VHH binders against Transcriptional regulatory protein CitT (citT). Designs and how they scored, part 6

Target 1, 230 residues: Transcriptional regulatory protein CitT (citT), of Halalkalibacterium halodurans (q9rc52)
Amino acid sequence: MTKLYKVLIIEDDFRVAQIQEQMVNDHPYFHVISTCRTGGEALDYLSEKAAALDLILLDVYIPDVKGLELLWAIREKFRDVDIMMVTAAKEVDTVQEALRGGIIDYLLKPVQKEVLHQRLDAYVQKRELFGERRQVSQEELDQLRQVQVRVQVGETPLPKGIDRLTLEKVVNALEEAETQGLTAMEGARLIGASRSTVRRYFEYLIHTKKAKAEVNYGDVGRPERRYFLC
Short names: E, the ipSAE of ESMFold2; O, the ipSAE of OpenDDE; V2, 0.75 times the mean of E and O plus 0.25 times the DockQ between their complexes.

## First folded at step 1 (VHH)

Design c9 (framework vhh_gocatamig_d2; at its last look DockQ between E and O 0.02; V2 from the best seeds 0.00; counts 0 for: pae E 14.9 > 2, placed apart)
Fold by ESMFold2, look of step 2:
Structure c9 (fold): chain B 230 residues (1-230), chain A 120 residues (1-120)
Amino acid sequence: as target 1 above (230 residues)
Amino acid sequence: EVQLVESGGGLVQPGGSLTLSCAASGSIFRINALAWYRQAPGKKRELVAGITSGGSTVYMDSVKGRFTISRDNAKNSVYLQMNSLRAEDTAVYYCAAQSWYGLGEDYDYWGQGTLVTVSS
């Protein structure tokens, strides 16, 4: 079962914020619920809505904020909200200071949609690992380090609900379907899994740009979502 | 939550034209398909035209060449340009949307409808 993650963007440039919002909203598991232009606006929003948020995309260059003052203010008062920096600030001292603030990631602008999505995927894996658990093992901590390294070298980690063997079966089924493609129902019959399971694999392949979908009208005028390997 | 709002209906003479608009109010993450349906008095609701997020279209036979469906994905809006209107086109026109979240292949959201009357 995949959760819809709620995102706040803190960015003073309207055009940049729109681009970031589009990129985030294109991810099937994330949605931007608000954008703030200033540090004051952001703190006011968080005072009211922090419990409803999962993730903040934070820029360093915000008009009423010196350096990383906003990061520290958020960390002092809203410790349960995760922060990913998305900023043009590249000075080593700034990056090091932000990392000491316990951010989950630091992305330099301009950010490609594919890179952002890879980092959001890694975020989902970390959240799924911690879920409702109260303790972790050393093996699980090492797994978190492995996920971070794989994302930095461009490899996308598999989400908890995606099994490699089943993924291979789904890819093979799409390959054999060629230009006809498959619906989730057709895939379910071929693979021996539920429709919702097969759709989850199809949507994962679309998210990672290995497949595409088209919605067409079938033989009785009902819309039909069909999946194709890229 | 999400509402589809139609506009542009009205009274028009045979041979005339109307443009119907439908906009989604509220936040819809993704819409796979949008469509126009119509229901004449005493008849069942029927598909008039549909358009997918990728631009693929379908039209019922009696409106091909006269009606054109289009969409603006950024606004989550769909339009129906209706030309060369005939008395048989008189109906309440409904817009419908199929969301990304649905596991079925039916439309998830329906509008309240807008009346189109073609009368001399």
Scores: ipSAE 0.000, ipTM 0.280, lowest interface PAE 14.9, mean pLDDT 78
Fold by OpenDDE, look of step 2:
Structure c9 (fold): chain B 230 residues (1-230), chain A 120 residues (1-120)
Amino acid sequence: as target 1 above (230 residues)
Amino acid sequence: EVQLVESGGGLVQPGGSLTLSCAASGSIFRINALAWYRQAPGKKRELVAGITSGGSTVYMDSVKGRFTISRDNAKNSVYLQMNSLRAEDTAVYYCAAQSWYGLGEDYDYWGQGTLVTVSS
């Protein structure tokens, strides 16, 4: 039997919950064991099953809950369960309060599968580092104190003008280039598209934080951007 | 398209060792996770070992301490070192990869599999 991290989803929107459940279950190390729609339901569930849980995906907008009261209630009674916020709430005060509540991560809706999986990977990394250790060094303690909370903005579907297949080709070209990177011109040559088209894809990758650009000054004094995968 | 090709399978005696390799080729979209699955005759496919992009690993209980999954990003490869092999480890072993843009499946790409037979 493969050890899986057990996840509880607290989400009032059934459709959203289903999507999230699918995303989580698609991760090789995670499994959703239940979904709750209300704060009351969540607390009832946790009263019986909290010891079996590893992670909660929690939305701020729960019908029977004011603000982050559910988060605090969970923190008061069920301290050993990790909480990741997945919500449309963008307010700074909400994020700050959630951080005070000891959340491990904060994801803004809509959440794409790849982003969620990346955050889940990060979570696993942290858990594995300290999970079964009885003693820790000062250095390890220092690492434990560093709550790596990230606010992730959900990605929207591919925008107009960005095709998935072409994007894959572009990414592949960047992968092949490794540390050398690619200019838009070089990319265009490799992919068989116009420079402007390839640049659009490169910039999209930058926008989504999957690529970076460095500016090189050629002999003619015109700055040229060279693109790299992150 | 990304292609996964497994190698290293074969016949081994109980207690023996074997290393499986999986090489990814083609239009490699960034991989979030790599894994080894296995399927024995008459049984369901099961996760043997997984490794995240961050290097975290997971193992099924029966292989803990015996199997080690590792990845080489530069070579776009994943490996499964199998030690102290048992008859119960006999199965077709599959390499699986998950890309950045998952299509709603556990893994986006699968190898054809390599047979591992543990027998006296």
Scores: ipSAE 0.006, ipTM 0.207, lowest interface PAE 10.0, mean pLDDT 85
Fold by ESMFold2-Fast, scan of step 1:
Structure c9 (fold): chain B 230 residues (1-230), chain A 120 residues (1-120)
Amino acid sequence: as target 1 above (230 residues)
Amino acid sequence: EVQLVESGGGLVQPGGSLTLSCAASGSIFRINALAWYRQAPGKKRELVAGITSGGSTVYMDSVKGRFTISRDNAKNSVYLQMNSLRAEDTAVYYCAAQSWYGLGEDYDYWGQGTLVTVSS
């Protein structure tokens, strides 16, 4: 019962909106159908297209209205569209009040693709569960809570420039090398990436205390840095 | 490859205490988060408590204040201290590990489970 969910982005910063659109469209089950920069533009769009829309990504600060005021206007007229708010940390109390009032979730700025995709995955699961039945059991609610708690436990999303699949390949290569370790050049050859890319991933692993590096001075030529899993 | 082995389960009286231990071996560097799940007969498996490498914790509402999860990274172990046990806590308890690079995905590694029976 896979479905393509239609998203509207309401964000006054053109570049931020483009980045968010790209992140949403990178998810297999979601597609951005429009982007609005003002509350007036958003309300006009919803008056014509709300029936085709599943989810709104709503910035807290929109030039012609405050984000929460726009939220209430949308809820009054377009109750079947779900809203996820995007906010800076300083607005957490406002967002918590909005959650009580009917938004499904919120994201903290700057939005990271991994965090957004986790929220979107949870949204799909909620829609599939509640779309099939209106009354849910305690066991089903507990399962849904389990998904939410699990996301919170897995708290450190990958930073920009570090791809999860590439990171897994890098970790697997280091694991296979065991006590011998790998240079950035050896890792690059092994996984089919550039030396600079593999070095970036190795340094990330050192930063997160998952790897260490040692310098070999015994070999002819330049001393070479060799990486090992901890 | 990560392997998890639970211990500490058994029979305990209501109001009693029990400590579950889970020892991880193998590719320990892969572990980002460790959790305790439980499954009572005929019920779905549910999250009881979770802990990250940094020490952040989460608890199921019905166990808050009674159970404490802790982790000893030097020993590659996670513990669940269970106090004020109730009949409803009777279940098979499972240790589970999530890979640090698999954030938001299903738990990658599971133990065999250890039975906890609370009876009077």
Scores: ipSAE 0.011, ipTM 0.437, lowest interface PAE 9.6, mean pLDDT 76
ESMFold2 (binder alone), look of step 2: mean pLDDT 79; pTM 0.796

Design d1 (framework vhh_h_nbbcii10_fgla)
Fold by ESMFold2-Fast, scan of step 1:
Structure d1 (fold): chain B 230 residues (1-230), chain A 125 residues (1-125)
Amino acid sequence: as target 1 above (230 residues)
Amino acid sequence: QVQLVESGGGLVQPGGSLRLSCAASGFTFSDYSTYALGWFRQAPGQGLEAVAAISWSGGSTYYADSVKGRFTISRDNSKNTLYLQMNSLRAEDTAVYYCAADRGYSYLPSEYDYWGQGTLVTVSS
């Protein structure tokens, strides 16, 4: 009989928290023991129950705290509890930086049950590898590192309407263009997609802070918007 | 079916305020495949002028120099609605105001795929 992992959900929207609770409880090895709506409520709960808790699902936007302050407060006081962030797509870069600082994973809103379960499966593998086993080989550590990178990078959930293969082609096209940048029409020609599709991907990259754009109104001919990697 | 419907236009005296709304249907504001949103205006006998634009996330905004500091663009993704708060209105602001959705983000009218029917704003005494 494997361990039952105990989860705390920190999410101010009752409906969202309830949906997440059902998705977590549908996994055979996980159970939600509480939900908190504010940072203050969460810190109070943790001061009493942190020892019984394995994992926190933490929303990036909690009304009584600013940005990642709640994450950092939890990390300072309750080091033994693992954290997965739940974030809107526009905050992905912020959360990715936080991964190096203490969170173990993240999920994009709206949370998909299949994606959540994949992340929970990876968490179980990590805990079992480091928990009860006395001997962990270098090969097993290398595999775990590969699984973590693959799950977080290869399996990282992209927003609906953004396809990983197309995103990679768009990024590669912008990299090839270097300092000259690309218009949406030039990008469309290079990757064999519509101008509207390429613009959608360029704008996604801008909102994730991986690209920037400028408009040349003074150019001879039609004014154009050009995109550049940051 | 993608549709944009403007409301809130009318007659107002100089120095007054109006709030325009644009209700979107057929797509959602929180989807990355959703377009950026903007307000454009056209005075009689003139071309379309970009007034304000807001990115899909609300993280970036643009304002024409003529309205900067007086107008505020905002969006409510939960209501699928775009707003333009117009303060300190001048006679020169008289125009038909259009909301528009772009496949990306732009200040150029030619880049916008979907347009509302327009709402008339008249500033006069």
Scores: ipSAE 0.000, ipTM 0.178, lowest interface PAE 17.5, mean pLDDT 74

Design d10 (framework vhh_h_nbbcii10_fgla)
Fold by ESMFold2-Fast, scan of step 1:
Structure d10 (fold): chain B 230 residues (1-230), chain A 127 residues (1-127)
Amino acid sequence: as target 1 above (230 residues)
Amino acid sequence: QVQLVESGGGLVQPGGSLRLSCAASGFTFSSYDSYALGWFRQAPGQGLEAVAAISGSGDSTYYADSVKGRFTISRDNSKNTLYLQMNSLRAEDTAVYYCAAEYDSGWYLGEPGYDYWGQGTLVTVSS
């Protein structure tokens, strides 16, 4: 029912941070437990307190780090904390990189209380769906994706859109990749199929609990979603 | 069971406008924990090209550089429908347009990976 979500604010302007803290604390389900003014301060805080946090409000423009480099650093080490980004930059490339970095929302400065509260309300809905029905939600979606159309004579039935020979190629490619895993693009190249096709097969393997996906970040390069056999 | 059905295509002169619709059945749109939706196109003899995408919340959109400022993507969760408003159409926009849906909590804007596809609707821009 009532869970008080713990928030960290990362914002270099102390006045802006105080205003955001007041706006967050005015919401009945959210409470700011700390504020950090630099990327170094934030990473130090997270190394000790990440398990107590639900949500980070992250300013893109932090002086001691490039904005998105802090996002990537957090994703490498603290995968279970959700991030909502607060920025004046709304260019497509910045939005794409932030979303690829796994942020759950993107707020434009100046932050208005009514807009923030609407986003926090939506966040509660999303957290409850993933928290309470994480397994059921994934299985429900996969059932919609993998409609079973017919049983083949002498064969294990497969869903519509999943071909046994292609599935075997996908499994073999993932086995050969071992701990490195494969992106959908790498899988597509190895198997000779489209990226969307290979992703469909990877998601089918996740549905059958034979694979998992993780987001990988490097110091140089774009974040990538990679698939691994379980 | 799960279907996406496009409509609104047709023949239009350069500089004209069209609005494409994509009606979903077999699943429902919802805010945040919902399908990411996009429009893709394929001209004869060409590969599939991403045109526009919209996040589950509707707060984030992506547009290919070739259509920025001319096309607008939107969604109506209450009608289970995705739209593409196409203005200032050019001969180069001639293609079959596909609606696509993807569920991914770590969704990547601008990267194709969509799981459900419509049948396509033809848009011809010609004098």
Scores: ipSAE 0.000, ipTM 0.132, lowest interface PAE 13.1, mean pLDDT 71

Design d11 (framework vhh_h_nbbcii10_fgla)
Fold by ESMFold2-Fast, scan of step 1:
Structure d11 (fold): chain B 230 residues (1-230), chain A 127 residues (1-127)
Amino acid sequence: as target 1 above (230 residues)
Amino acid sequence: QVQLVESGGGLVQPGGSLRLSCAASGFTFSDYSTYALGWFRQAPGQGLEAVAAISWSGGSTYYADSVKGRFTISRDNSKNTLYLQMNSLRAEDTAVYYCATDYPFRSGYDLTEYDYWGQGTLVTVSS
């Protein structure tokens, strides 16, 4: 008997939530049943549907919630649901606080599908072991620990379509233009790549909190974005 | 080569309904897993306002508070078309409506995170 694990995504950036939903649904044993953009929306959903839910993918940066306040609210009322953090938050204090909240995993954005699927596979293995309602041996616990060690948790790979050498060139170009910034077209000209490629790298840097963008006011119907390193 | 073409605008009386369509060419909606689709509007003498957005799967939607409960966004990936069903129209809904792509809807309205290729369609609500 194969179990289908039901997932709730809590993520304020709805395009990111959409990408995560597609990655989760690509896994044969997982299905996203809803997405929530705010803590209030998530708590309302859980009040009605928590019994049907197996796993929450939770971001730290939720608009109506300070810090890990939503994690603690979920733990107070909905203890039977497992939580996996998916967030840009790298601060040691945040990671330690989440671990104290009993999370099953912590993934740093941007997340590649292959990495997410490895963590979902580990989750299935754990649920199947404990779902048998039998005693666990030290050997079985040691095997679970060995699987975690083999998952290569220490490094977040670059997303498909983001090349290390090209990323270095993009960062260097933004450093040179610090005060002025760069449009995607200006970056494309400097680096020798297409406008769409450079824009993808700029958006990746914004997603990883290494860059920001400002709109050029004065364009009547089509604003152009200019990018700057943080 | 990507193009968005809006249609369905026109003159309507208060309390009436209109359905806007946005047809995409040069790409398919099913090929863009990261492609957020939405509607913006610009009323006379006002700035650009985000109205509604929908994720590629249709599983996530956003609505501005001013239209929530009255407007419904939907997409048909097989027809490569985005829709905005507008009900209970008010004079304040008078605006040029733009089909937009490739922006995230995060907490609050953020004009710095959009790119749009549509020419717009005029909606006039007149009593």
Scores: ipSAE 0.000, ipTM 0.189, lowest interface PAE 15.8, mean pLDDT 75

Design d12 (framework vhh_h_nbbcii10_fgla)
Fold by ESMFold2-Fast, scan of step 1:
Structure d12 (fold): chain B 230 residues (1-230), chain A 127 residues (1-127)
Amino acid sequence: as target 1 above (230 residues)
Amino acid sequence: QVQLVESGGGLVQPGGSLRLSCAASGFTFSSYSTYALGWFRQAPGQGLEAVAAISGSGGSTYYADSVKGRFTISRDNSKNTLYLQMNSLRAEDTAVYYCAAGQLRYGSYWEASYDYWGQGTLVTVSS
């Protein structure tokens, strides 16, 4: 049985992230499960998927956060995920502070494949000696390695005020509610947004004929709209 | 729990047509779903290969070069079912066909990883 370590890349430059993903995936024991461009996107992903994640490759320069604030936020909420930072050589002081903050290792830009693989090999050795390995079947490993299909989903032009990631969260919440549907307040609680925001997204889905609303008269007080996917 | 069940496989002569169905349970098909759906096949002695895929978001489809123009993937959200219409079948299309479901990944670009698989259905193209 072979352990497969799951990696998240946080890197604002698409090209750099793609190169790093290829380098990681070329290692027999590692697979990139997602890439994030912003701190907000990374924290959202971690709130849902941290339990399945082993290692983060974290760039020091992320546009929506200051300095090491993203590192500190991740360490505060997701202590079981290991972090390896990617930094410019001139930032040795930043690296030293991050090491004291509990990162597992660091890489210097530009990332060299041979150096990355040496660090990943050392990481595997540490996990096997000092940590519990999650075992995977050969079939699961083959599915992660061989059958990943990259489907380029053309971005539909969205109106101002409608964000694609938030829209996907709203749709997922409605799919999970299925026959029961969701009120705007219930949706807001599930995705961590305001009632007004969720209602705006629900109304957008109605306008595009992807959702419908029904008035619930089950409560004797004020009737409330409940939303369902079509 | 996500479950996929294929049907429609069988013996067909070269040049014939066959339609495969995949009934899904444990998740709902929708136009904005983060679930990607696809068909894969494995010929005797060969590895698994992607045949066709369809996203819920934007209605994007993928086809392997070997099947473009001959196969059509489609979904029926009301029946929670994925289809593969196979036309102009050739002997080299003989394989076990699997339907698969996976979630689109968040990040700088969208991609699908297939985590859920059906049991497979055999398609034999022979005269």
Scores: ipSAE 0.000, ipTM 0.190, lowest interface PAE 15.3, mean pLDDT 72

Design d2 (framework vhh_h_nbbcii10_fgla)
Fold by ESMFold2-Fast, scan of step 1:
Structure d2 (fold): chain B 230 residues (1-230), chain A 125 residues (1-125)
Amino acid sequence: as target 1 above (230 residues)
Amino acid sequence: QVQLVESGGGLVQPGGSLRLSCAASGFTFSSYDSYALGWFRQAPGQGLEAVAAISGSGGSTYYADSVKGRFTISRDNSKNTLYLQMNSLRAEDTAVYYCAAGSYWRGLPSEYDYWGQGTLVTVSS
């Protein structure tokens, strides 16, 4: 059972919102449940759906609000929703004000999918740590802070829904397939799991850059994605 | 077992309208998996093209530039059915239309796990 983190995008440019939605939905653990183009739309949406939301991607430049007024309105009324800024606004004063607003991250446009996914991974790690409802040590807090920056040496905790034993089985299956690779269905049969489960693990390996995929469009109505270890 | 069955295709004159339906069985549209749903098409002699997609919640939609403003994708979770309303049809819209479902929306056909068998739409005099 993997938790899907539910995302709201607040962005006035529909093409930018569409690209951001695709990048978010490309992450195995995130799902965009709505996009809003104005502050009014966003506040109306939050009044009904805030309890179902985990994360907001928020632009500074929204037509019907001034500066960070929307950030402060959200913070006042909907304290349980996390906010990540995705904006062209790079002025130090704006960044500092947003940080004072308790945002979890600040990304400058144009954002690369890989960079966004790294920040989403950090968010998952934070949610998993605090979701256990245990006391935290200074070492654990330091680890949480370090997850904001990717480290070449060192392993990160596995995301929710990725089991280490199952992950090892998936990696072993891909290793044995060698240059032939595996489809999600073939992997499912080898491991004894569902196709959706194996696909989740394959996508995790792509996300961590331990695997790659090739798309086969040869069969109309039955396109194939084949996975390989890097 | 997951099945998707398309209906509503046929012959229509240029400028006309058609409504395609995709009925799902073996899963529910409002499941925890929050299936992303899409419509793809393949014109004679051409490759598979994404037409429209709708997120698991129904809160977000995508349209190919060639159909934007003319086609509308919608879903009815209570009826377990996906729709494509096609208006202002053109000869270049002639294709076999496929319904697809996946765990998340990425815009690429390879990211969709389940596919229907297709329904033919012909736009001609």
Scores: ipSAE 0.000, ipTM 0.119, lowest interface PAE 19.1, mean pLDDT 76

Design d3 (framework vhh_h_nbbcii10_fgla)
Fold by ESMFold2-Fast, scan of step 1:
Structure d3 (fold): chain B 230 residues (1-230), chain A 126 residues (1-126)
Amino acid sequence: as target 1 above (230 residues)
Amino acid sequence: QVQLVESGGGLVQPGGSLRLSCAASGGTFSYYSTYALGWFRQAPGQGLEAVAAISSSGGYTYYADSVKGRFTISRDNSKNTLYLQMNSLRAEDTAVYYCAADLRGYFSWPEEYDYWGQGTLVTVSS
C-alpha cells in the first residue's frame, strides 16, 4: 500500500532536491513528504511533523545555517529522527564533524540512484533488527557495524581500542556540553562507559586535534582535566 | 554508456514549427529518469547557447529569454526520449541543436554535461 518510511529533504538547490526526491520515491519503502530549502524552514517543519518523520537527507551547505550546526540543532530537540548527510566534500574533517552529530550515513554528491538505494536498503535492515523488542545478538551488531563502515565514504580504520559508535557518542556528548566541557567522569555517566574508556577517547580526539583539555579546580581544590571540542 | 541521437531538424519558413527528438540508447537506460536533460544550440559564427532544460521528473523547466513562450521542452522517461517543440520560428533560431544529459541531475551549462548528441541542423529561411 502506502510506503513505510517518510523522508524530509533539506537542500537549497531545487534542481538537486527534485532529483533526490525522484530517487527516494523510486524505492518501494520510502516516500518524500516534504522538501525544505533552509535550516529555518526545516526546524519549523520538524516542530510540527517530526513524529511522522523517519529520515532526513541533509545537505552540508545550507544558506542560513552551517549544515553541521543544523544537524546538532536537530539532534538536541528531535533525537528520534535519523539523519543521512549529503555533501560534495570528500574531506576527512567534514566526515569527522558529521560523525560528531550522530548521523546514520554519509553520501557524496552527485548522488547516484544505485548508491542511495543501497544505503536505504541498509537503513531498512537496521530498523527491522531493532523493531518490536527484538533481542539483538553480537553477530547482528557486528553485521550492522560492518554495513555502516562499508557504506560511509571516507571512513578510515580507527586505532585498537577506539570504536566508531562509541567515538560518535563521545563527540556528541562533548558538543552538547558546549562551554561547560566534560570531565572523564561526567562523560562516563552520560554514555554508560567506564571512566578509563572515556578518557582514552578524549585523548584520541586531542591527538587528532578535534578536542582540547584545560585543568579546572573544583570547589574542593582538587585539579580535574576538562575536555572541550575545538 | 549512453548514446544520444537527435532527429527532426530541417528547413522551415519563418513562423513555422518543428519538433526535435532526442533518443537515448545504451547500457544505462534504467537511469535515464534521473538525468537532467537539455537542449543547446550553436548558430553560425556564434558560441554555444543554452536553450532549454528539464529536471528528472519533468517538474522543473528552464528556458532562455530568447525562446520563452515559443519553445516547450518535455520528456518521456518510458521511451528514454527528450523533445523540443519549437513554434513561431524566426531566422535567428537557425542553428545546430544538440541534446545533452547531466548525470548529476542539475540544470548545468555546457562544461558540466556528461553526454552529448551529434547535433541536428535547423534552418529558418524563406
Scores: ipSAE 0.000, ipTM 0.099, lowest interface PAE 17.7, mean pLDDT 72

Design d4 (framework vhh_h_nbbcii10_fgla)
Fold by ESMFold2-Fast, scan of step 1:
Order: C-alpha cells, then structure tokens, then sequence
Structure d4 (fold): chain B 230 residues (1-230), chain A 127 residues (1-127)
C-alpha cells in the first residue's frame, strides 16, 4: 500500500529549505508538513507534533545549537522519529559521530533531487521491510546497506568498468554538447563506444554528482534520457 | 548490460485476463544494485502513463486509479521476473506496455527516475 511519509525540515537558510521542500514534495510518497529555522523552533514543534512525523531532514549548522547537539536532544526526547542529516561539511569525523547518534542517513549539500529520492526510496523500503515484522534475509539487509554506502560515496577511486581515458572522452563530449546534452546513442557515436558503455559512464557521472539527466516521457513511444554536465 | 524483455501481450476480449512478464538480464533482482520496478503504458494517440510500481523488497506497491482492484504487480526474484496480472480488461486498457527498472534511483512512480526500459508489448482489448 502507499503511505504518505511526513517530513520536517530544519534548515536556517529559507531558500535552501524551499529547494529541499520542493524536492521532497516531488516524491510521491513524501510530504513536508513544516520547516523550522532554529533548534528551539524544532524542539517546540516536536513537543506537539512528533507523533505525526516520520522523518526529519536536519542541517548540521543551526544558529542556536550545534547540529549534533540538536540530534542528541531529539534522540533523547523523540525516539520514534528518524533523522537524515543534510550539511555542507565533508568531514568523515562529523559523519561518524552523527551515525553513532543514530541518524538514518547523511547527505552532502548541494543536494541533487535524484540522490535525495534514492535515499527516500531506500527509507521507504526499510520502513516496509521492518514494519511488518517479517523475516528478512541477509541478502536483503546487505542490499539496503549497500544502497546507503553507494549514495554517500561521491569521490571514490574509479570503480570496475570505468576507464579513466574513456571517462575523459565522455566528459569532453558532454562539455562540447553544453546546453543541448547527449543521449547515450549520441555519446556512443561521438566517442566510438557502445551505447551501453557510454550509458554506464553517464550513470557514473550522475552518481558522482557531475552530471544530470532529463527524460522525455510525454512523447509517443519509449522515453529516452538526455545527459548534461552540472 | 541491463536488458528488460516483456512478453504476454496479445488480443483479449473485454472482461478477460492477461499476465504480462518482464524478464531481466544483466543484473539480478537481489543484487547490490537494488531496483525499483514498474509498468508503464502508452495508448494510441496518448502519452506515457504509469500503471503500477513495486519496491525492491516487494513490500510497497502503487497503482494508477484506473487499474486499482483490477491489476496486480508482483516480482519473483528467483526467476528474475516482474509480472503484471491484468483482470477485468477494458477497451481503454489497449496500449503498449513497458517494464522499467531504476538502478541509481529507486523511485516507485516517476518515469523520469527509471534508468532501463523494455521494448514494449502490445495489449489489445476488443471483441
């Protein structure tokens, strides 16, 4: 069954909060029910509305409290609400400390809609998997863990199947295409590789937040992705 | 490479039933590339529309209002196959049906978030 998950955004920059709200609301399973700009506002809101909430998007840099101190205050008083941290910080120590604080996930700004939606989908899957008290396999748990790790790794050394020389050719082709972008077939033609190979490289660039894709799904026939450098 | 192949389409009388299958190759439904899977359709002269979607675990499903109660989406990870059971078929269900998978985005409903698409299978509902 579809469930509508209720989200609270805690973010002191109202423009950033508005962008995050639009991205969350674009997901069919999620809806932002409030935004708070300070830790005090957030704690006051939670004191009355925590039972209606499923997930908090929490910025690490909140003016009236340190983000992690707010995390621990929420965990002490409102244990049933899940927290996903959103921050500009790239510090491994901050991520590790937040994970010890019991956050469900961690996102780096600038947040891409596709990355956020991947995390939200993983969250839905996790809630459904554990909500029914069903038996879960080790494979299912490993899959869930792997999805989280993949999304958090933006600057990993080149993975298997991604060659540096071919990656340079793909990036150069996308740079030349500028605002027009490229389909996988057009990219394949330009660099002399197969469509499946070029698509793999385009997907890698999306995963590393260096490219984006748009799909024309309103046209007659099969939709096709067109790729652009960020 | 990832490939999806639909089958099970054909001509059926109004009120009849069909079961569509989507066989995946190049990945497994239980792989580390967790996939959300969906069915989309395009009727003659119309745009692409979502029909049903299922999460990687099978724990969440979504259906378009026009098919709720008539269609059932399911997956069999052991056979690496996605299914759409279509009951009480109507002339309005006539369309090319596509299956789709999302590797990097596990979106349950948005067509723009699906990475891989099948070639489609035609379903015609007429007397």
Amino acid sequence: as target 1 above (230 residues)
Amino acid sequence: QVQLVESGGGLVQPGGSLRLSCAASGFTFSSYDSYALGWFRQAPGQGLEAVAAISWSGGSTYYADSVKGRFTISRDNSKNTLYLQMNSLRAEDTAVYYCAASRYYSGLWSPSEYDYWGQGTLVTVSS
Scores: ipSAE 0.000, ipTM 0.109, lowest interface PAE 17.0, mean pLDDT 74

